Miniprotein binders against q53ft3. Designs and how they scored, part 15

Target 1, 195 residues: q53ft3
Amino acid sequence: MFGCLVAGRLVQTAAQQVAEDKFVFDLPDYESINHVVVFMLGTIPFPEGMGGSVYFSYPDSNGMPVWQLLGFVTNGKPSAIFKISGLKSGEGSQHPFGAMNIVRTPSVAQIGISVELLDSMAQQTPVGNAAVSSVDSFTQFTQKMLDNFYNFASSFAVSQAQMTPSPSEMFIPANVVLKWYENFQRRLAQNPLFW

## First folded at step 10 (miniprotein)

Design vd40
Fold by OpenDDE base, fold request of step 12:
Structure vd40 (fold): chain B 195 residues (1-195), chain A 97 residues (1-97)
Amino acid sequence: as target 1 above (195 residues)
Amino acid sequence: SDRERLIIKAKMAARWLRLALELARQGNTEEAKLAIEYAIRLLRRIEELATTPEEEEIVEQAIEAAQEALQLLEQGKPDEVEEILQEAIELLEELIQ
């Protein structure tokens, strides 16, 4: 019914059903994971008026599981991207998975999906910043990339007085880089998919 | 409470069975089977949560109906499934009231 995807890893399509309404994926080496995608496989939809609450569980410093509600999947939104990298220091929330004595290796986290009535889901509040818009994430990445490039290039900027003649090298005026940066930012702001 | 949990699960089971019924009508036999299987798992949990003989009897009958529906689908008789699933749904509605 559900799949789980981490970039650079094999897709998981076989969740462990730990209860009549609960499914779990194991995430080895979870500390290296920034984002996780949870999605419906398309084999069967949710019944009308039902959906899935998506939880993340990781071991704390004492080895005890910390559960956090990431968000939801529904027939109307059959896939979602969650940022989990920033949650490692978060406080635990109420969760329906009980005291699962899962012999956890310290490096393994879990994604839990609880199949619930939509009315019950509406009463739950996900942790902040877990749900990521693909467009927003792309825009943020692009901005960071642009800033990184500009900062890098600018760090090598020298005045004409500071230049040593090197006939074998080509030079780009700093003003050209700045103009490119400004133009690119403007285009990105207008249409994040202009490229 | 156990009663509240029972009611919630009964509502969910009924929804799965309704989905199964719809899928069966559409000719989506494999998906219908899956839906029934999910319902049966919920029903088994409800059976554990039942506290009265009446509740136990109702749940048992619902399980039997769901299992019969599943068997009929496996036998390639989707047309006979509707009545059985409807019976199971009605039993669950009785639990919810």
Scores: ipSAE 0.751, ipTM 0.919, lowest interface PAE 0.6, mean pLDDT 88
Fold by OpenDDE base, look of step 11:
Formats: C-alpha cells, structure tokens, sequence
Structure vd40 (fold): chain B 195 residues (1-195), chain A 97 residues (1-97)
C-alpha cells in the first residue's frame, strides 16, 4: 500500500505491518538522510474518509524513540516529501506508535504510517518545518523521472534485426535500466530536487 | 478506552468493506481482496477488544462474512459478494451503536 524513498537509496515498497492499522519503514544510517518521500503505491486507495498520518522516529540520547508527526498522505494527496534532517534533535509529539514494542537499533530511524479516520487526522498538527513539497512537487518529480528514463533508455534501443529477427519490434538492453538507475541515484543523492 | 478503540476500528473496518464492495462492483477483484484483508485484520483486533458475548458474536459473524466474501472473490465470483459484504457492514454498524 505504501512506498518510501530516500535519495540515493533503493525504494522501499514492503512496509512492516506492526499493527492492523500501522506500517513502518526502517531507515538505516538516518543521520545522512535529509529528505524522505512517502507515497501510495496505487495498489489500493484509502477507503472514503480515511488517510495516513506519517511519523518519523529517531532515538534520543537515552536510546528511546522520539516520534514526530511529519504530515499526511491521502487519496487526494497520495505522496509527500519531508525534510527530516532538522528534526533529529527535536522534541517528540504524541504519536500512535508509543504502545508498540518496536525493536530499535541506535543507527536506524523509522517512518511510521498510521491509517486513520480523516476527522482524527485533522486534529493533529505536524511539525512546522517537515513538509517540503506538495503533491505537485512529487508529481513533477515522477514525471521528470519517467521522462528521463524514457529518453535515456530509448537512446539505446536496437532494432530487432540486431537481435532476433522481428522487424516490427525494438529492443532495449536490460543493462540500460541499470545504468539509468545508477545515474539517477547519483543525481538524486547530490540534489534531491534536481528535477 | 478499549470501547473507544473498538468503535474506531469498527468504523474503519466498515469503511474498508464498503470500499471492497465498490471495487468488486467495478470488477477490481484484486483490490477488493486487499480491502477485505485489511478489514479482517481490524476485525480480529476488534474481537480481542470485545468485552461482551454479544460483541464477540457480532464480530465473529462479521469475520465469517468477510472471509466468505474473500473466498468468493478468489473463486472469480464478484457478483456474489455484495450481499455478504453488506451483511458484514451491517453487523459492524450494529457494533458501533
């Protein structure tokens, strides 16, 4: 249902379900992370009147998890970009994950998504500086990414005559995808907003 | 309170089942299955939160209905799930009152 993306890292599409309505992504080496993208995979929408509250957790000086509300994802806003670098020393807020026995390692932060009623979500206040961009920004990113991939991959397209005889088909070597991915990851790592 | 939590989860479960119903009607069978699965997870938690025999019975019946609906979808019979899902939703509405 949810995906999580950190610049320069592989996308995560398999959240750990820690409760019937709660999902968690692990973020190793969280101190190097500036931004995180949380998005719906599109496999299933929220039911009407429901959405997701997105939380960030990091260990405090005592090793206890500090949870902060970053923002929300909904059917109308299926993705969001959050800046977490400035939150690593902040104060925690009330969160729905406190009662859960989540094993924590000192170097690993977590993104938590709580699936909730929208009316309940409306009563919550995200940390002020966490939201970086709206759905529009993520949409633009996705579109630019796709365009970039298409342009890059298509430049390496070979005719079927160069492979298996089928003149009506074009082929793109599988390694082109890998090359694109590596290049894209490098650019993303350098500037998460390079698009 | 546990009662409040039960009510909230019941509302959520009902919403998932309503979504499943709509998805099934649209022919989105796989998504409908997912929605039912989410509802079942909530229902199991509700079962744990139930404190009266009446609540337990209602939740049990809702789980059975949801599971039956899921099986029907797996069998490729989306047209037969509407009545069953509606029954489950009504059971949850009874629980919420």
Amino acid sequence: as target 1 above (195 residues)
Amino acid sequence: SDRERLIIKAKMAARWLRLALELARQGNTEEAKLAIEYAIRLLRRIEELATTPEEEEIVEQAIEAAQEALQLLEQGKPDEVEEILQEAIELLEELIQ
Scores: ipSAE 0.593, ipTM 0.860, lowest interface PAE 0.7, mean pLDDT 85
Fold by OpenDDE base, fold request of step 12:
Structure vd40 (fold): chain B 195 residues (1-195), chain A 97 residues (1-97)
Amino acid sequence: as target 1 above (195 residues)
Amino acid sequence: SDRERLIIKAKMAARWLRLALELARQGNTEEAKLAIEYAIRLLRRIEELATTPEEEEIVEQAIEAAQEALQLLEQGKPDEVEEILQEAIELLEELIQ
């Protein structure tokens, strides 16, 4: 039902079902992880009025799990990106994951998904700054990326008089990059999901 | 409380069964089976949470209905599943009241 993705690692599509309504992914070497993507596989949707609360668990100094609510996945939002790198010092929150017979190693964290009624989910408050998948966050990231690219590319701009002849190389006029940037920005402003 | 947990799980189970019913109607037999399986797992938990003979009986009947529906889907008889799933849903609604 669920998948978990960490950049640079193999996708996980086999969550351990630890209860009738709870699923868990193990995250080895969790301290090196900045972001995690949780998504629905598409094999089966949530029933109407239901979704998934996504939790992160890491061992504290005593080896006890600290659980924090990251956010939610739903049929309307079947995937989400969460930042977990800054959560290591966070306080634990209320969570539905009790004593589970899960193999725990010191370097392994967990992503837990609790399938719940949407009404119950609405009462929960995720930890701050964990959810990256908001439209606003996406727009901000995209804008930063575009600006970064433009600045980088423009730093290499030279006049024709400054060019060294290199017949084997292809050149793109700076105005093409600018035009692309402006068009992309316009489209993004109209619809952040135009692509 | 155990009662509150029972009610929540009953609501969830009912929703899974409703999904199964709709999926079966659409001809999505494999997905319907999965939905029923999830419902059965919830029903098993509800059975453990039941505190009265009446609750136990209702849950048992719902489990039987869900299992029958699953068997019918496995047999390629999705048209016969609707009434059975509806019965199970009604049983769960009785638990929620």
Scores: ipSAE 0.752, ipTM 0.921, lowest interface PAE 0.6, mean pLDDT 88
Fold by ESMFold2, look of step 17:
Order: structure tokens, then sequence, then C-alpha cells
Structure vd40 (fold): chain B 195 residues (1-195), chain A 97 residues (1-97)
């Protein structure tokens, strides 16, 4: 139902269901993570009148989880980016995960999603400065993807003098890729939602 | 209180079953099964919270109805689930009142 994305890591799409209404993603080496994207996969929506409260948990000095409310995902806002870099030493908050005692390794944090009635969610207050605009997050992610693709494709570039003939192989001039990259980058900077 | 928690979970279960009904009508049988499975997990929690014989009877009937709907979907009979899902929803509405 949910996905979880950290820059530079594989997307997680298989949340662990830890209660009838609670789902968890593990975040190994959480101290190196600054932002997390939580999103709905789109396979099944929330029922009308329901949504998800998103929490961040890290182990305290005794290995017990400390949960903090990051924000929400709903059918109307099915993805969000959360900043967690400043939360790794914060105080716990009131949370619905209760007395769950999950044995974890000391450097593993968790993202928890509690599926709730919207009325119940409206009474909750996220930890300040956790939420980041989804447009800004999309733009940043897309820019990194573009840079990665261009660098990868460029690593295979050869001059015309170095090419070997291969009649069965199709070729694209490198300048076409560069022009596309520059044009897309320009359009994204002018209007992150142009697509 | 246990009664307040029961009501909240009954509302959630009913909403999952309404979604399952709509998904089944659309021919989205695998998604409908998933929604029913979420509802059943909530119903089992409601069973633990029930404190009166009336609550226990209603939730037991709702579980049986939801399980029957799930079995019909697993058997490839999505057209047969509408009546039983509506029955389960009505039972949950009785719990809420």
Amino acid sequence: as target 1 above (195 residues)
Amino acid sequence: SDRERLIIKAKMAARWLRLALELARQGNTEEAKLAIEYAIRLLRRIEELATTPEEEEIVEQAIEAAQEALQLLEQGKPDEVEEILQEAIELLEELIQ
C-alpha cells in the first residue's frame, strides 16, 4: 500500500504490517539520512474518510523506540517528503504505536504509518519543520536523476575516430542526449510541474 | 475506553468494506480482497475489545460475513459478494450505534 524512498537507496515497497492498522519500514544507518519520501503505491487507496499518520522512530540509548509524528499522507496528498536530520535526538510524542516492543539493531530507525480516521488525524500536531513541500522534493529528486542519467550515458561516449562499425546496432549522437538534458533541465527549473 | 476504541475500529472496518464493495463492482478483485483482509484484521481487534454478549454476537457475525466475501472472491465469484458485504457493513453500523 505504501512506499518509502531515501535518496541513494532502493525504494522500499513492502512495508511490515505490525498491527491491524500500522505499517513500518526499516531505515538502516538512519544517522546518514536527512530526508525520507513516503508515498502511496497506488494499488489501493485509503477508504474515504481515512488517511495515514506518518511517524519516525529511532532507538534511544536503551534501544527503546522514540516515536515522533512527521505528518500525513491522504488520497488528496498521496506523497510527502519529510526532513528527519534534526529529529534524531528529539523527545518522543504521543503516538498510536503504543506498547509495541520491536527488537531492532541499534542503528536502525523506522518509518511508521498508522491508518486512521481523518477526524482523528485532524487533532494531531506534527513535529515542527518535518514536512517539506512535495514540489520541492520532486524537483530535487528529478534533478539528481537527470544528473545521474547524463553522467552514466556520458561515460560511454567515444569520438567518431574511436568508433567500431556495427551495422546491426542503432546509435544516438551524444549531442542529442546533451541537448535533451539541457532542455529538460531548463524546463524543470522554470516550471517543476510542466509535465 | 474499550467502547470508544471499539467504535473507532468499527467505523474503520466499515469504511474498508465499503471500499472493497466498490472495488469488487469495478472488477478489481485482488484489491477488493486486500481491503477485506484489512477489515478482518480490524474486526478481530474489535472482537478483543467487545465487552457485552451483544457486541460479541454482532462482531462474530460480521467476521463470518467478511470471511465469506473473501472466500467468494478467492473462488472467482465477485458478483456474489455484494449482498454479504452489505450485511457486514450493516452489522458494523449496529456496533457503532
Scores: ipSAE 0.641, ipTM 0.875, lowest interface PAE 1.2, mean pLDDT 79
Fold by ESMFold2, fold request of step 12:
Structure vd40 (fold): chain B 195 residues (1-195), chain A 97 residues (1-97)
Amino acid sequence: as target 1 above (195 residues)
Amino acid sequence: SDRERLIIKAKMAARWLRLALELARQGNTEEAKLAIEYAIRLLRRIEELATTPEEEEIVEQAIEAAQEALQLLEQGKPDEVEEILQEAIELLEELIQ
């Protein structure tokens, strides 16, 4: 139902459902991330009167998850850019006893989405001013999503000369993906809000 | 409390089932099935929160109705799900009262 995009990374479209109303994306190497885009895939809308509260989670010094409310996603605002650089804890500092070539343990943060009644969401306050969203940001996000999808799908393309027989499998001609990509870009250029 | 939490989840489940009705009417069968599946997950949680025999019986009946609606959609019978989904919604409204 949701997607999660970090600039320069592959889009994540397979959230892990951790509760009946909660979904999570992992963010490895989160300290290098400044902004995260959370969006609805368009597969299914929220029911009327419902929406999603978006949280950022990182491990504290004891390894315990700390959840901070970033903002919201709704049918009326189906995508949003969230700034997380000001929310991260513990920028690593060098010290004179650290020895040569310090290697840090890889760290994983999470984006959590809690599907809730809009009435419940109206009483929540996001931490800081994390939410960043605009029509220009939506257009840039959409173009990046299109590019990521096309590059991913095309990386599995094979010519007919390279194809091995597989009678139990179905195949999609590569030009179908290209046609969809071109049509979507054209529609976006004509009307950035067409979706 | 468990009762307050149960009411909130029952409201959410009913909203998912109302969306499933609209999606089925539009011919969006796969999306309607997904909405019903989300509702069933909420109903399973409501089952865990139920503390009275009345609550337990109502949620069990709601689960059965939602599962029947899901089966009808899988069988390609979207025109037959409206009454069953309405039954499940009415059961959830009883839980909310």
Scores: ipSAE 0.701, ipTM 0.896, lowest interface PAE 1.0, mean pLDDT 78
Fold by ESMFold2, look of step 11:
Structure vd40 (fold): chain B 195 residues (1-195), chain A 97 residues (1-97)
Amino acid sequence: as target 1 above (195 residues)
Amino acid sequence: SDRERLIIKAKMAARWLRLALELARQGNTEEAKLAIEYAIRLLRRIEELATTPEEEEIVEQAIEAAQEALQLLEQGKPDEVEEILQEAIELLEELIQ
């Protein structure tokens, strides 16, 4: 039902269901992560009047989980970008995840999603700087996303000498991808809000 | 309290079953089954929270109705699940009262 994306990593689409209404994604090497995208896959919506509270958990110096409310996803806002770099030293918040992920390594964090009634969600306050609101943070995330796409697409590049005829497949020249990448980067550098 | 948590879970389960009903009407059978499965997981938790024989009986009947609805969807009979899902929803509404 949910996906989780970090720039430079494969998207995760198979959340672990840890309770009747709770789902988690593991984030290995979370210290290198500054932002995470949480989104609905689109296969099934929330029921009317329900949504998801999104939490970030990291192990403290004792290995105990520290949970912080990042924000929400709903049918009306089915994706969100959350900044987690500032949260890695923050205080925990009240959360519905109990003994979930009691044992973990220092380098593994989690994104938790709690499916709840919207009325229950309205009483919750996310940590103050979790949602992306800075142009600099948006620009940094977008640059990493562009790099990830380019590296991924380039990993499938073949020379013309390596190609075999495949009339059932559509191909695009690598230069199209390079041109798009260069143009997008230029536009972003000129105006991070051009879109 | 256990009663307060039970009511919240019952409201959520009812909402999942209402979504399942709509999905079944649209012919989205696999998605309807998913919604029912989510409702059943909530109903199992409600069963653990139940403290009276009345609550236990109501939730057991709701689970049976939801499981029957799943069976009908597996058989390709989405139009036949509507009455069973409505029964399960009404049981949950009684539980909330």
Scores: ipSAE 0.694, ipTM 0.894, lowest interface PAE 1.0, mean pLDDT 79

Design vd40
Fold by OpenDDE base, look of step 17:
Structure vd40 (fold): chain B 195 residues (1-195), chain A 97 residues (1-97)
Amino acid sequence: as target 1 above (195 residues)
Amino acid sequence: SDRERLIIKAKMAARWLRLALELARQGNTEEAKLAIEYAIRLLRRIEELATTPEEEEIVEQAIEAAQEALQLLEQGKPDEVEEILQEAIELLEELIQ
């Protein structure tokens, strides 16, 4: 029913069912993981009015599991990306996995999916900054890239009076770069996927 | 409470069975089987949560119906599954009341 993906690792498509409504993926060497993708396999949808609450569990300094609600997957949102790198020092939250006998090793974290009624899910609050919006992330990345380029290019800007003759070099007026930057930003703001 | 848990699981089981029914109607036999299997797992948990003989009987009948539906699908008789699944759903609805 569910898959789990960590960049640079093989996709996991066989979750351990630990209860009638709960599934778990093991994440070895979890400290090196920044993002996790949880997705539906497409073999069977959620029943109407149901979805999955996605939890992350890691061992604390005492070896006890700390569970945190990352977010949700639903038929309408069958995949989600979660940033877990910043959660490894966070506080635990209420979770439905407490009574489950899950074999753990110190270096292994877990992704838990609890299949629940949507009404119940709506009452839950995920930990902050765990859910990654692909569109927002792309926009932010692009904006940072543009800013970086503009700052880099502008750092080389000189007035004509400051120019030294270099016949072998081509020069681009700073205003051209600025116009390009403004146009690109405009298009990006209108549609982040304009290409 | 155990009663609240029972009701929640019964609602979930009913939803799985409804999905199974729809999948069976569509000819998605394998997916229907999976949905029924999920429902049966929930029903078994409900059976453990039942506190009255009446609840136990209702859950047992629902399990039997779900199992029969699964067998019918395995036998390639999806047309006969609808009535059985509907019976199981009605039993669960009775349990939720």
Scores: ipSAE 0.702, ipTM 0.899, lowest interface PAE 0.6, mean pLDDT 87
Fold by ESMFold2, fold request of step 12:
Structure vd40 (fold): chain B 195 residues (1-195), chain A 97 residues (1-97)
Amino acid sequence: as target 1 above (195 residues)
Amino acid sequence: SDRERLIIKAKMAARWLRLALELARQGNTEEAKLAIEYAIRLLRRIEELATTPEEEEIVEQAIEAAQEALQLLEQGKPDEVEEILQEAIELLEELIQ
């Protein structure tokens, strides 16, 4: 029913149902993730009057899950972008013996979706500094990405005037898309909000 | 309380069954089956929360009706599910009262 997307990773479309009203996605290596997109696949909508509360969970220093409400998805807002980088572990690595450095091993975080009545969702407040993304925010990011791609690709455009017929057509070398992808991915890794 | 939790789950189950009814009317049989399956999972939870014989009897009847609707859809008989789904919804509405 749900999908989960992290930039630079394969989209996940097979949420694990863990209760009658709860679904989860695993996020390995969550320390490298700054944003998560949660969206409805469109195969089946929520019933009228229902929606989904979206949570982020990471293990604390004792391995216990710490769940935080990020926001919501509904039929009226079927996708949302959530910033999770500000929600991760506090200052320094915790260890049972404070004199030893902790070697951090990859741990699995989770995105949880709780299907609920809209009335119950309206009484919940997402944790502070979590970015609650709307369709407007997603549209803005998408538009900036399109503008970036168009400007980059246009700098390599050549006219078909060098070839006949159809001299008014413009062409883009095939590798321009790859160059754009590599540049965008590198910049996103350095500054997730560069856009 | 257990009664309040039961009522919340019953409201959710009824909404899934109303969606299933609409999907079945549209000929969206596979989606209707999925909605009924979600409702049945909620009904099983309601059964665990039930504390009175009246609650137990109502939820048992609702499960039976939802399972019959699911079976009819699996048999390719979507025309026959509307009354059964409506019966299940009415049982859940009684449970909420």
Scores: ipSAE 0.670, ipTM 0.884, lowest interface PAE 1.1, mean pLDDT 75

